# Miniprotein binders against q9h3h3: the designs that were tried, part 2

Target 1, 235 residues: q9h3h3
Amino acid sequence: EDGFTAEHLAAEAMAADMDPWLVFDARTTPATELDAWLAKYPPSQVTRYGDPGSPNSEPVGWIAVYGQGYSPNSGDVQGLQAAWEALQTSGRPITPGTLRQLAITHHVLSGKWLMHLAPGFKLDHAWAGIARAVVEGQLQVAKVSPRAKEGGRQVICVYTDDFTDRLGVLEADSAIRAAGIKCLLTYKPDVYTYLGIYRANRWHLCPTLYESRFQLGGSARGSRVLDRANNVELT

## First folded at step 10 (miniprotein)

Design QC3
Fold by OpenDDE base, fold request of step 13:
Parts: C-alpha cells; sequence; structure tokens
Structure QC3 (fold): chain B 235 residues (1-235), chain A 105 residues (1-105)
C-alpha cells in the first residue's frame, strides 16, 4: 500500500462511524432471524450512500453483528488521549512498550482482526460465516464496510476484548478460520486508532501486532500467526 | 503526490468540522434535556458528544502527523487551529456534564 493509503482508509472509516449502522443484535433479536437479515443485507449489495437498486436507500456506515456477550467497553479513551498528548509534549522516547503501558493504564485494550475482500459472493459468504460465529458466541462482535461506488475492497473487522491476551487473540483467529475464511488477517489494537497512529508515523510504530496466514493441513487452527513486533511465529 | 496529500488533508478538515458541529448540537440538546428534568436523554446526548469529541481528536492527530511529514506550514497552522477548537469544546462538554450531574442529584 503506497503513500498515505492507510490515512485515506482511516478517513473513510471515520466518516462511516458518523453514519447510521445496520445492526443485528443477538441480545434482542432471535438467532433464527439471522439468515433472513443476511439475505436482506448482503454486504456486497449494501451501498455506502444508498445508491438506487441497493437494499438500503439511506447512507450506511457499517453493517454489524453483536453477540449475546457483547458489552461496549472502550475504557478511558479520553484519559488515554490526554496522557498521549502530555507524553508528546514531554519529549520522552515513544516505543511500542510505551503504547502498551498507556493502553493498560487506561484500560483501552480492545483490538481487531482485519480482512480485506473484493465485493461478491466470497465476501458475502465470509461475512455470513463471521455473523454466525458471533451469534453462536464464538466471537463477540464484528462489522463489515458497505460497498463503495468505486467497487474497492470491503473490510471485515472482528473484535477481541484484550490485545494483550495472546490466547484470546489466537482463539478469535481460530474461529475466523473455522468459519471458512482463508485470506490474510492482520490484528490491530484500537489504542493505535485512538491515537491516530498509522504506518509510516514519525515514531516508527507498527500498528499491526499480529499477522495470520491460512495453512492447509497444518495445526488444528488452520493458520500460522506471526508476532510482528518480535518476528516470531506463535503457532 | 502533494495533490493527494492536500485532498486528504481537506477531507479530514471537513470531517472534523462535521464532528464538531454535531458535538455542539448534542451539547445544546443535552442542556435542554437537563433543564427539562430528562436526565436520561441528557446523558445519552453527552455520551454521544464525548465519542464524537474522541473522533475529532483522532482527526487532529492525523492532521498533525501529515503536517509534520510534509513540513507544510499551512497544514501546521490548520492543525493547531483545530486543536484550539476541540479544547474549547471539551471545556464546554465538562460544563454541560456538571449541569447534568446537578440535575440528576
Amino acid sequence: as target 1 above (235 residues)
Amino acid sequence: TEDEVRKLFEKLIKLFERAMKRVEELLKKAEEAAKNGDTETAEKYLEEAKWLAIKARIIIYILKELAEQTGNEEFKRMAEEAKRIIEEAQKRLKEVEEKVKEARS
């Protein structure tokens, strides 16, 4: 990805966060309605701005599924941002360890597996698999971007509660692989997002902590997970 | 390209302005709800305003990073102005939060 592509994607994601979401909430909606909802709102057909002939007439920022155990807890993001600004002003060295400590101190521990897929049947099938895994309690929460006018790749985000819990991160990877998803996955803590840290930043911080590659006939998890910070395979 | 960076910067500024406008609207609605004794509605608007303020800060961080990487003095000035705007909005957010707490007690 050349130049400021990550910052462009971030700007699009932030714009999407400000528009209405299509949500299936398993806490309030019977699981038996999921298939009808998926058929009504396939992510390859839901358009970002409600284009003519799309299942949505109004703008949609995200399509999301909330599991039974989902509780929105973002921690002290305001405190995190204040501490980050103070740290920058202090001129103290900033390392990945510094960000980890800030995240722990302010309880901002959420992160997400990310996958990018072209619009079409494969995307809709992948999303359906993830949505079922969320409703069945194997995953807590996921979202997918709607189709852009330009027909670019759509992103699926699968969240975990704690990026410092390696087992929880790996369990989410396993659940994604069990849903039949074979593409490359990258894991990013939300702390990097909340602090506006993307690739090629002045501190040389890498926002991607883990990378998962599908493996045929390999471990029970069906993937190889690389720790990007230490350049070590975890599986 | 320089043109692509400029377009991104302008897009981020527009998003920031949209977010801040919505924050101001939400704070006004929260104050009105608090005056009417509807503390639940007031708290809902405050929480939404707080979240949008967080998003606005993220935009400022990206703007500052772009300004630093490009060395563009105009971008630096615009990022600093955006920072002043969010700092003022945060003061107002705290004031409204205290009013809502007083209405709940």
Scores: ipSAE 0.838, ipTM 0.920, lowest interface PAE 0.5, mean pLDDT 93
Fold by OpenDDE base, fold request of step 13:
Structure QC3 (fold): chain B 235 residues (1-235), chain A 105 residues (1-105)
Amino acid sequence: as target 1 above (235 residues)
Amino acid sequence: TEDEVRKLFEKLIKLFERAMKRVEELLKKAEEAAKNGDTETAEKYLEEAKWLAIKARIIIYILKELAEQTGNEEFKRMAEEAKRIIEEAQKRLKEVEEKVKEARS
């Protein structure tokens, strides 16, 4: 993986964040309309720039589903960024604990499970399962990237409200697994994103806190979750 | 490759410029709405501007990291210029925020 792949993906994600989103909002739209919406906008067919023959004529940054309990409260991200800049200027040591404390202080606690899937039926099926879980209240919010012109993998992001709540993070993993998703999952707090911290950063901070691997058999959760910071299995 | 890093850097600069242009447009709209007594519309534009400013800062952090890792002095200068631009926009954002608050009272 070329050293700047993460930064390239970040640039693409930021560009996508600036374009219109296709949103199903369960707070305002009846759950009975979800299946028709999923059929109309399968993520493997929705194109990033509204290519001819796609279900979208205009650029789409993300396809998203908001659950009934979804609140767009991101905390004090501006204050977080200011504190981060001040910390860098101070020359004080920066650790994962420092970032955790900054996140807590500014109430920037959101995080996401990430999965990367090739375009096609498996992606659309995975997305449909996640979207249903969001509308049913098992998950709060999720988004998927549209199909790029060059192809490549699409990303599904499933958000949790608090990356410091280990149980909540694990419950979201369980809900994703219950939706039939068997691929590798990685969990990243949004605080790392808001501070521009990616895999190859000068502070050697790992933005991935958890890794979930599907397990065939026995465990009620259907996955093994690794705490990457402590190198400990949680399940 | 050096060329790939350069392309990424240029892409990020373009995204930054796009974001900042939109911030300025939104701030103008917010100020106009506030002058007209439409505080709800003003707040909406202001909130969108704040969010775009946050994204612009993220871009600057990435630009600075790329500049530091490559040691490219041109990239450092460009990242510093971007930082100055966002700092000026943040001052304008605060000014508009105060105008919106005054229009609510």
Scores: ipSAE 0.839, ipTM 0.921, lowest interface PAE 0.5, mean pLDDT 93
Fold by ESMFold2, fold request of step 13:
Structure QC3 (fold): chain B 235 residues (1-235), chain A 105 residues (1-105)
Amino acid sequence: as target 1 above (235 residues)
Amino acid sequence: TEDEVRKLFEKLIKLFERAMKRVEELLKKAEEAAKNGDTETAEKYLEEAKWLAIKARIIIYILKELAEQTGNEEFKRMAEEAKRIIEEAQKRLKEVEEKVKEARS
């Protein structure tokens, strides 16, 4: 380990972005076909490069489900990147408020809840629950990484459309928990990803905005959500 | 763990090269589609190229941060070269975009 774990994962994710995806798109595919698709392509069995015995014969970067109401809107990411570069040469301080303002100005507002699970039944079951929540309209879009040759944890990403809408982000957390997910969740705005800002950054910015922990017998929501910037519980 | 950081840097350089190769392919396809009057297809190729250019810039930002945090001058030179490559590709992307716009009109 070299202190750049997030950057290693980002490199792998960017490579995956460029390879083909396996997509269930509820906008063009009947919801009744979802269970068969999930059975054919469990994330613990779909291999990154199409290994012998896999359900896939070609490389797969991501397995994804798009909800019927999903309408992609990434905002002005090129303008965001240009403004970021100009800001760095200006000598002005770079703070969490600066990143928030850049995201708002350029309408780059999406973010994602992340979970990491070992390959196996628990991962496949969690993915199936999330995929059903997406097709049923409780979530908008999600993806999961395929099985790597070396093994290790896989990631499920559940996207939200506006990280500044705290209630909307918390509703997505609640929908994830209602699907039976009990593991740790972390929330990261996409602005940090588009600017290449990870934990090991020179500005000491924290790209994780929220952490969510499942809590039996806790709040009415069943989650304990921590605001990482202010170190306060929101639920 | 300098060896592991070097491996990460080299992996990112390979990803950058892969992205830029695809950008060049897409721009050629967009020009050909526009030449044939298929501006809808040309615009789809341009959109894909723009997203790959966004990704290439993310890679450069990571390379620069790695160079800064390690103080490695070789890494700094390689990140600066990648930046020059993306800036030239962005100029060509804009030129192809104008050709597609002209073909539409």
Scores: ipSAE 0.827, ipTM 0.911, lowest interface PAE 0.6, mean pLDDT 89
Fold by OpenDDE base, fold request of step 13:
Structure QC3 (fold): chain B 235 residues (1-235), chain A 105 residues (1-105)
Amino acid sequence: as target 1 above (235 residues)
Amino acid sequence: TEDEVRKLFEKLIKLFERAMKRVEELLKKAEEAAKNGDTETAEKYLEEAKWLAIKARIIIYILKELAEQTGNEEFKRMAEEAKRIIEEAQKRLKEVEEKVKEARS
């Protein structure tokens, strides 16, 4: 992994956030239309910039599915950023505990399970499983990156409302595994994203809170979840 | 490599400039909508502007980190300039927010 790979991915994500999204909103669209929508916009074929022959003629930043219980409440992100800037100016020590407290204070508690998959049938099948789980209410919201020109890995993000709720984070992992996903998952709180904190930072903060590995024949969850901060298995 | 970091830095600056241009456009549209009594449209533009300002600040944090890690004085100067730009835009955003509130009352 080249030293600034995470920052490159962040720049691509920021660019994608500024372009139009393809959204299936289960709050306004009948669940019966999901299969037709998935067939129309398979993420392996949707191109980032609307390449000729793609399902999209215009740039697409993300493909997203919103569940019935989805609420776009992000908390006080502006207040969080102001407090972060003040903290940096103060010269006070910055720890994972400091960031957790900032997140709680400003109600910026969202986080996401991340998976990276090569373009193709496996990606489209994984996305279809996740999208169905969102529409069925097992998950709240998910998004997938469109295909890049270089054919690099695409990312699926599955969000949870509270990274401090271990049970909620583990339930989302279980739902992802139930959808047939067997790849490595990493969980990242959005507070790290909002503060521009990636793997290589001056404070040695790790933005990955949890790691999930698929397990054959084991517990009802079909995965082992590691708490990266404490180096403890939760499952 | 130094070249890869430079390319990343330039990409982030372009994204920042794009975001800030859109913030200014949205604030003007919000002010116009507020003057016309369309408070719903004004609030929509204001909320979009706030989110873009959040994204712009994230970019500045990344730029500052890159500048610090590389020790490049040019990158430090550019990151500081970007910070000044967003601070000015934040003042303007507050002014527009107050105008929208006044138009709603």
Scores: ipSAE 0.838, ipTM 0.920, lowest interface PAE 0.5, mean pLDDT 93
Fold by ESMFold2, fold request of step 13:
Structure QC3 (fold): chain B 235 residues (1-235), chain A 105 residues (1-105)
Amino acid sequence: as target 1 above (235 residues)
Amino acid sequence: TEDEVRKLFEKLIKLFERAMKRVEELLKKAEEAAKNGDTETAEKYLEEAKWLAIKARIIIYILKELAEQTGNEEFKRMAEEAKRIIEEAQKRLKEVEEKVKEARS
């Protein structure tokens, strides 16, 4: 709603990163315990700062599920940041190709599908479906924000390991839809996050690479995916 | 408005300060763990400090963009000061990393 909404959200996300997380880690926890964990910590009831009457007594930054095959690989983010700073002092133009090449050179290839939902049953149901998909191996990692005091929209992030692997990104979209998710999804490579580049940036870069929209009675994947850079439907 | 941008800028400065205080705490803990021969714990603290430093740089990138968009000279000075702080912390991070590597030997 204003020109700095993304920056406000980024600040909150970074603050949340530094607070404790509630994690279901399928690498160390039996899958049979997932349903009880989901029932104990619905994202619409877990509060950001541990409000009275919530299931958590401490602040919670994120609620996350790690799949059994999850192996973190963020690449050379410090090198990416150094190269970015050098590029800006060089006076050379900054283009979408520049960002893509920086990401490839430094192996910072991860990205995420994002969805925003109001607190309530739809959010909790969507999260539960995604969490099950992660534990069952269709997705690798997901997280959801806890409830804020104001009751604003919450975000679910579903990560993929290589934004240049279009097939892999589309397979994650398909897995999200198979979990019953019908809302708009947007896909953002992590390189933009690590460089602090958001929608209203001075280079006119587009941090959203793909948009996915659910189709009633459509394709087998149940979605239409638009490549935002080229304005081309991929499905 | 200028008031809304100032609130965002001040929020980011506080977040930067929080991150940098934690970096300093982690570096001291890493040095202490290395002195006590617990290099695995020292490396854990170093890894956490490195990620906080990455996050602090993201904050600086946002601060610089806000300063550029507003033309506010105070914001520019504060963003440049934050950059000097992170550069000093990065030097200390490298120093502590070398101490931890030496302790493994």
Scores: ipSAE 0.821, ipTM 0.907, lowest interface PAE 0.6, mean pLDDT 89

Design QC3
Fold by ESMFold2, fold request of step 13:
Structure QC3 (fold): chain B 235 residues (1-235), chain A 105 residues (1-105)
Amino acid sequence: as target 1 above (235 residues)
Amino acid sequence: TEDEVRKLFEKLIKLFERAMKRVEELLKKAEEAAKNGDTETAEKYLEEAKWLAIKARIIIYILKELAEQTGNEEFKRMAEEAKRIIEEAQKRLKEVEEKVKEARS
């Protein structure tokens, strides 16, 4: 391994961002059409580059669902990037608090819960549950990667509007668990993505803010959510 | 391995070049649409160009970190050239943005 696993994944994600997406947009499409759409485009069968026999004939970067209340606002990402560059030349220390403040100042507050699943029934079932939660309004927007030729794990991203709103982040975790998802979830603020900061970074920052582990017994569909920066359980 | 790091760097350069080519094409289309009075189409092209420029800058951050951690001087020179390219594109993007705003009014 070269120690840049996250950067390899980031390169693939950025390539995918520039290819066409398959989108169910509840703002313009009746919710009654969701089940047919999910059946036509299961993420384990939609291929990255339109392989023979797949439901897509053209490249697909992402499969996405937008909720009826989804109103995208990425904030001042260009200003964020400029301030980041200036900060690095200033000689001031770069800490998790620095990144949090940059994100707040520039209103780049979105983040996402991530899960990684192998192609197959569990992936397709998890995606369908999340897509329904988005269309029902319990979640705002989600995407899933298509199947790669090598058949490795795929990622589902479930976005939230404000990583500093811990209650909102925890409510999204609860909605994911209510959809029957039991795997490990990790939460990453978008500010780290926009600044190109991954696990192997010079500042030893941890881009994962929260981890969610499904809890059996003691609470109905409960999670144990750990704040990685402070080693404090939020639940 | 060192070969895998080189492949990553080269893939990122290719992505950067793809993004910047599209930015230039979108800016030309935005200017043409604004000249023809279709400011809604011009704004759509401009917004897509802005987002691609943001992505290109993320690629540069990764390229710089990769060059620094490997100590590869050729990687450093290539990252510096990519930075010059994005800075010129940012200037052009701002100029086109002002033209589109003026055409709407």
Scores: ipSAE 0.828, ipTM 0.911, lowest interface PAE 0.6, mean pLDDT 89

## First folded at step 11 (miniprotein)

Design GA8
Fold by OpenDDE base, fold request of step 13:
Structure GA8 (fold): chain B 235 residues (1-235), chain A 102 residues (1-102)
Amino acid sequence: as target 1 above (235 residues)
Amino acid sequence: DPEEVEKLLEKLLKLIERAARRALEAIERGDKDEVKWLLIKARIILYILKELVTDPELRKKAEEVLEKLRKAIKALEEGNLEEVKKILEEILEEIKELIKEL
C-alpha cells in the first residue's frame, strides 16, 4: 500500500471511531448470547452507513467484542502526544527506539494483530472464531470494520495489552491461529496510530513490528512470526 | 495525484470539525472523558494532515490548530471547560476557513 492509501485508511478508521459501535460485552452479556449476536450482525452484512437491507439502519463504525478481562486503559495518550510534538520541535533524531521509549514512558503499550479479508463467509467465519476466542478469554478484545459501500476488504483487529511483551504478542497469534485463521497477520503498536505514523512516513518508521504467516505442520503455534525490525523469526 | 491528496485533506479537515463539534456537545453533557478522547483524535488527524501537506502556509495553519488543541487539553486538565469551549469554537472557525481555501 502506497503512503496515500495508508493515510486514507487511517482517515476512514478515524471516521469509524467516531460513529456508533456494535459491541458484544462479555462482562455484561452471557456468553450463550454470542451466537445469536453473531448471526444478527455478521460483519459482511453490517454496512458502514446503514444501507437498506442491512442489519443496521444507522452508521456503524466498528463491530467489537470485549472479553471478561478487558480494560480500556490506554495509558497517558495525551502525555505521549505532547512529548511527540516536543520531540518534533527539538529536531532530535526519531527512531523506532525513540517511539518504544515514548510508549513505555507514557504507558501506551497496546497493540493489535491485523488481518484483511474480503466480505463474505470467510470473513464472517473468521470473526466468529475471534469473537468466541475473546468471550472464552483467549483474547481480550477484538473489532472488525463493517462492510464498505464499495465492497473493499474488511479489517479485523485483535488487541494485546503490551507490544513490548513478545510472549503476549505470540500468544495472541496462537489464539488467532487456533480460531482457524490462516491469512497473513501484521502486528502494529497503537503508539504509531496515536502519533499519526503510517506507512511512508518522513522518518521511515515501519509501524508493523511483527508479521505472522500460517504454517502447515510447523510449530505448535501453526505460524511463523517475523520480527520486522530485526528481520528475525521468533517462532 | 494532487486531486486525491486534496480530497483526503478535505476529509481530514472535516473529521477535525466533527471531532470539535462533538467535543462541544460532550462539554454540554459534562462528559469530560469523551472530550479528552475527541481531542486526542483531533491531534492524530492533524499529525496525518501535517505529513500530507506540502504547502508551508497550510502546514503553519495546521500547527496553529495543534497549538490551540494543546491549550484546550491544558484547560480541560485544569477543569476550565469554558476555555475549552472557546478554543474549540476558534478551531472550528479556523478549520472552516481552511476547507474553503482548498
Scores: ipSAE 0.853, ipTM 0.936, lowest interface PAE 0.5, mean pLDDT 92
Fold by ESMFold2, fold request of step 13:
Structure GA8 (fold): chain B 235 residues (1-235), chain A 102 residues (1-102)
Amino acid sequence: as target 1 above (235 residues)
Amino acid sequence: DPEEVEKLLEKLLKLIERAARRALEAIERGDKDEVKWLLIKARIILYILKELVTDPELRKKAEEVLEKLRKAIKALEEGNLEEVKKILEEILEEIKELIKEL
């Protein structure tokens, strides 16, 4: 299990990116249609390859909801990739600061909160809460993986537009918690995805920038968010 | 585990092939944005592949495909879809040979 699990998951995600997506787009679809759409396509029932008995007859790579204010802005990913390739041939050290600077320079600032849930009611309920938060404007865009092979967890990704904007990232965490989500959340800037950098990489980079834990006790009922780069609690 | 690495390399090469085929289809529709994202994705897959490869000949060939992707992206930025198509066809042929040699 230690050998190449991240690379296999990355390959599967890349394959999923290239298959059709099921999208509820609030920019073009009335919000009143959301509940019917959620009931038709629960993520625990939508199958990756269109298994018999599924609500989908075709492969589905991702199920997604776009909010009314969603304005796609991936930045200069081509320039990011070119600069990354040049950096590696330069012989200069590659550090977390290097990756942050590349992302800022090329305006590749998006990132995502991630949660992993087993198929079933808990997943479908969590997704429905996230999707409603997106359509209502508290979040801007989210996606969830379909069911692939029983026994596996599925992932919900909730995007933010600027990982350097801590307030915005924390506001997204708060909106996720307001939807009733209590599991561990991890935050990963998209720059790592665009450069093919995952947990077991040769530069020892950590793609997880923040962790969010829901706690009932402590100072108050709510999130405790740890900044992994600086080892400080933000909330 | 050499067999697990070989299976992963084959999976990655087939994904590059799929991205290139999808990009050729997108060129026929004139969908430049889709072409751009498929080329970006192919570069990501090559980054992952290059980190796994220990065979110097395979690594050299992976770098050659990456150079072709750089040229394809430049051609796309210049609006030269015929050049993008030519480069993608070259990439497809090379990837097919790499899968066979694997």
Scores: ipSAE 0.855, ipTM 0.936, lowest interface PAE 0.6, mean pLDDT 90
Fold by OpenDDE base, fold request of step 13:
Structure GA8 (fold): chain B 235 residues (1-235), chain A 102 residues (1-102)
Amino acid sequence: as target 1 above (235 residues)
Amino acid sequence: DPEEVEKLLEKLLKLIERAARRALEAIERGDKDEVKWLLIKARIILYILKELVTDPELRKKAEEVLEKLRKAIKALEEGNLEEVKKILEEILEEIKELIKEL
């Protein structure tokens, strides 16, 4: 993806974050209602701006599912941003290690597995599988982008609490694969998002930490996970 | 395409306007958490904008807005909501001017 495309998608994501969300919260809603909710709000039909004939009449930024163990913890994002601005002003070298250390220092450790799917049955089926895994406690929280007017791919984000916990990241990959998802997955720490670091940035930082490829008949996990920073397979 | 870049810049500036306006409304409701969140988002948008901008003058103006956001965050932490409101109003004026210059 062209650097410009990544920045455009970032702007759209920021706009979506400011609009209302459709949320299924397993902490307050019985798991038995999930199927009815999924049927009411299939991601391929929910429109970004509440187009006529869509399940939503108002703008929707994201469709999300919260697990029973979900607790919003973003860490000290303001402190992280302040430290980042100070670092830029200092003219000190910025490396992936620098960002990792900043994230640890400010407790901004969340990250997400990302998958991009065309609108349609495959997307809705993938989302349903992820939503079930969240409600069943195999995953903590996930969200999916609504359908854009221009079409294009929709993104499912599956969050983990700590991008530095390799085991937790790999467990989430396994749960996604167990839900029947076979597409390419990329893992991105949220620290890059909070600092406005996308592809083709001036520091040549790669915001993708891991890639997962589905494998038939392979490891018990059904995927191969690549550490992109070190170019090493973890599985 | 310069026109596509300009369109994206305008979109980013309009998102900052939206964030600032919504933050003013959140102040009136006493929702400090929403104000904090919106200020974080405004900073992210400005980081993206700074990476896109090649014009030194526009970059400088973006840095000035970032400094104002920093002051607003500090004022919010201090519980000085009047100062936060004032700074957000100043940001709105600056952003409107930047949009006109595009």
Scores: ipSAE 0.845, ipTM 0.934, lowest interface PAE 0.5, mean pLDDT 92
Fold by ESMFold2, fold request of step 13:
Structure GA8 (fold): chain B 235 residues (1-235), chain A 102 residues (1-102)
Amino acid sequence: as target 1 above (235 residues)
Amino acid sequence: DPEEVEKLLEKLLKLIERAARRALEAIERGDKDEVKWLLIKARIILYILKELVTDPELRKKAEEVLEKLRKAIKALEEGNLEEVKKILEEILEEIKELIKEL
């Protein structure tokens, strides 16, 4: 797999960021309304641009659920970007430690577990389970992409607020598994997104910190989590 | 594949144009947070574009747009929305020309 797949996906994600979102916000909407909202807007049927017959008549970039305790804070992203630009002109080496330190210094600490599912019942079921976990407080915030015109897999992103808090990241993995999710999960800190760094980058940085694989006989959380940087199992 | 790169570059330039237009609209509403978010987005798009481009003239122009974004961010931090607007209009014109030259 080569070419410009990562760049094309990044461009599409940024376009989606700028389109309207469908949001269930538990901070302002009673939890009892969640099931009706999920039935109205299944991600396999909400279309990216509002196709005829869709539940949405206008473009939708993302479908999202915000938990009761969700407190959005991206940190000092502009300072992060400025420091990144200065670093590149400084001649100092760019390493995973450099990126981690930039993220910590500028408090850009959020990250996300990612899963990719084909449209249909399994996607809608997985999303519903995640959305319930968010509203019930086991997870903070999640989003799912709508159906593209050409079809293909859709992505669910489950956010955590601090990628350096390994326990918190593992707790989110456990909550995802408790919602019945059995597919591969990968974890990516948001610092890479804000700096436009993807898998095939010239610095050979790995934006994926963790992989989670479902195991029937695994830890109390029901999964095996691998630290990609150190090739070490955490569970 | 040069045609695939050119299509991707055009897509990225159009996204910068869209971010700039939305930022100008946000200025009219006085929504500094939305302006900030859109400037952050534009910088990300430029980072991606700079890594793709092989043409030295396009790379130089991308660097000039990035410098204008840095100045816009400084003006925003100082509360000078009129200066932010002026810089965004300059960026928008430069991006429109770059798209036509593709």
Scores: ipSAE 0.836, ipTM 0.926, lowest interface PAE 0.6, mean pLDDT 90
Fold by ESMFold2-Fast, scan of step 11:
Structure GA8 (fold): chain B 235 residues (1-235), chain A 102 residues (1-102)
Amino acid sequence: as target 1 above (235 residues)
Amino acid sequence: DPEEVEKLLEKLLKLIERAARRALEAIERGDKDEVKWLLIKARIILYILKELVTDPELRKKAEEVLEKLRKAIKALEEGNLEEVKKILEEILEEIKELIKEL
């Protein structure tokens, strides 16, 4: 692997967060309009900074779909960050359990399943499946990156409310698989993102909790989910 | 790889610069919620940057920027947008200087 790929991707994601989003909001828009919206804004054609030849003339950071029941709650992120800074100066041990406890205390519980796909039909098809699952209520919210100026893979993020709720995380995986997604999925709690923690950190914290791999015909579920930190198969 | 680290540091510093600039614009609009989230993002970027920086001088300056972010966040929580604006302008100038030192 190239050095610092995770940090470069994190930087790009933070830049994208600061730019405008294209949103299909099922709380205020009829579900019948989704197919037309998806046809208008396929992620393989929406450009990061806007081109006259693309569907967008202005920069787009993310393309997102909000479910009918979506109620954003990021928790107390500022309180989490302040507590993290205080913890580091306190000399107290920093462990996975400590970070989990900070997340719970400040209600910073959301997390996401991530998938990376090359621009093209497979990406657009995968996104359409995910978007439909969100609008139909099997998933809560999802977003996909637009096409980068220099190219490269795009990411689909499918969020869950509570990374400590294993059943909820697994139910989201099942819904993703039911939508026809067959690629590798990894799950990351947002607390690690808010604290800037990645693979090679000095506290040996593993920010990726789960991996999901597609499995043909072998099970009703359609995937194998592994607890990556403990190397334990959950399905 | 020193070259890769330097490129990443420059990218992170430019993101803090962008966040500070956007936050100043949000203050002029009275959009306190946008200012809040931009400060949260600037903090994340500084956490990543502080783990990468090994030069003592650059580390000291990064810690000074983080301290200014803490003060800006406190001022924002107190509803003092004039103080937030002042601190953000100081952060912006400090970050521009750090970018030139790379």
Scores: ipSAE 0.797, ipTM 0.910, lowest interface PAE 0.6, mean pLDDT 88

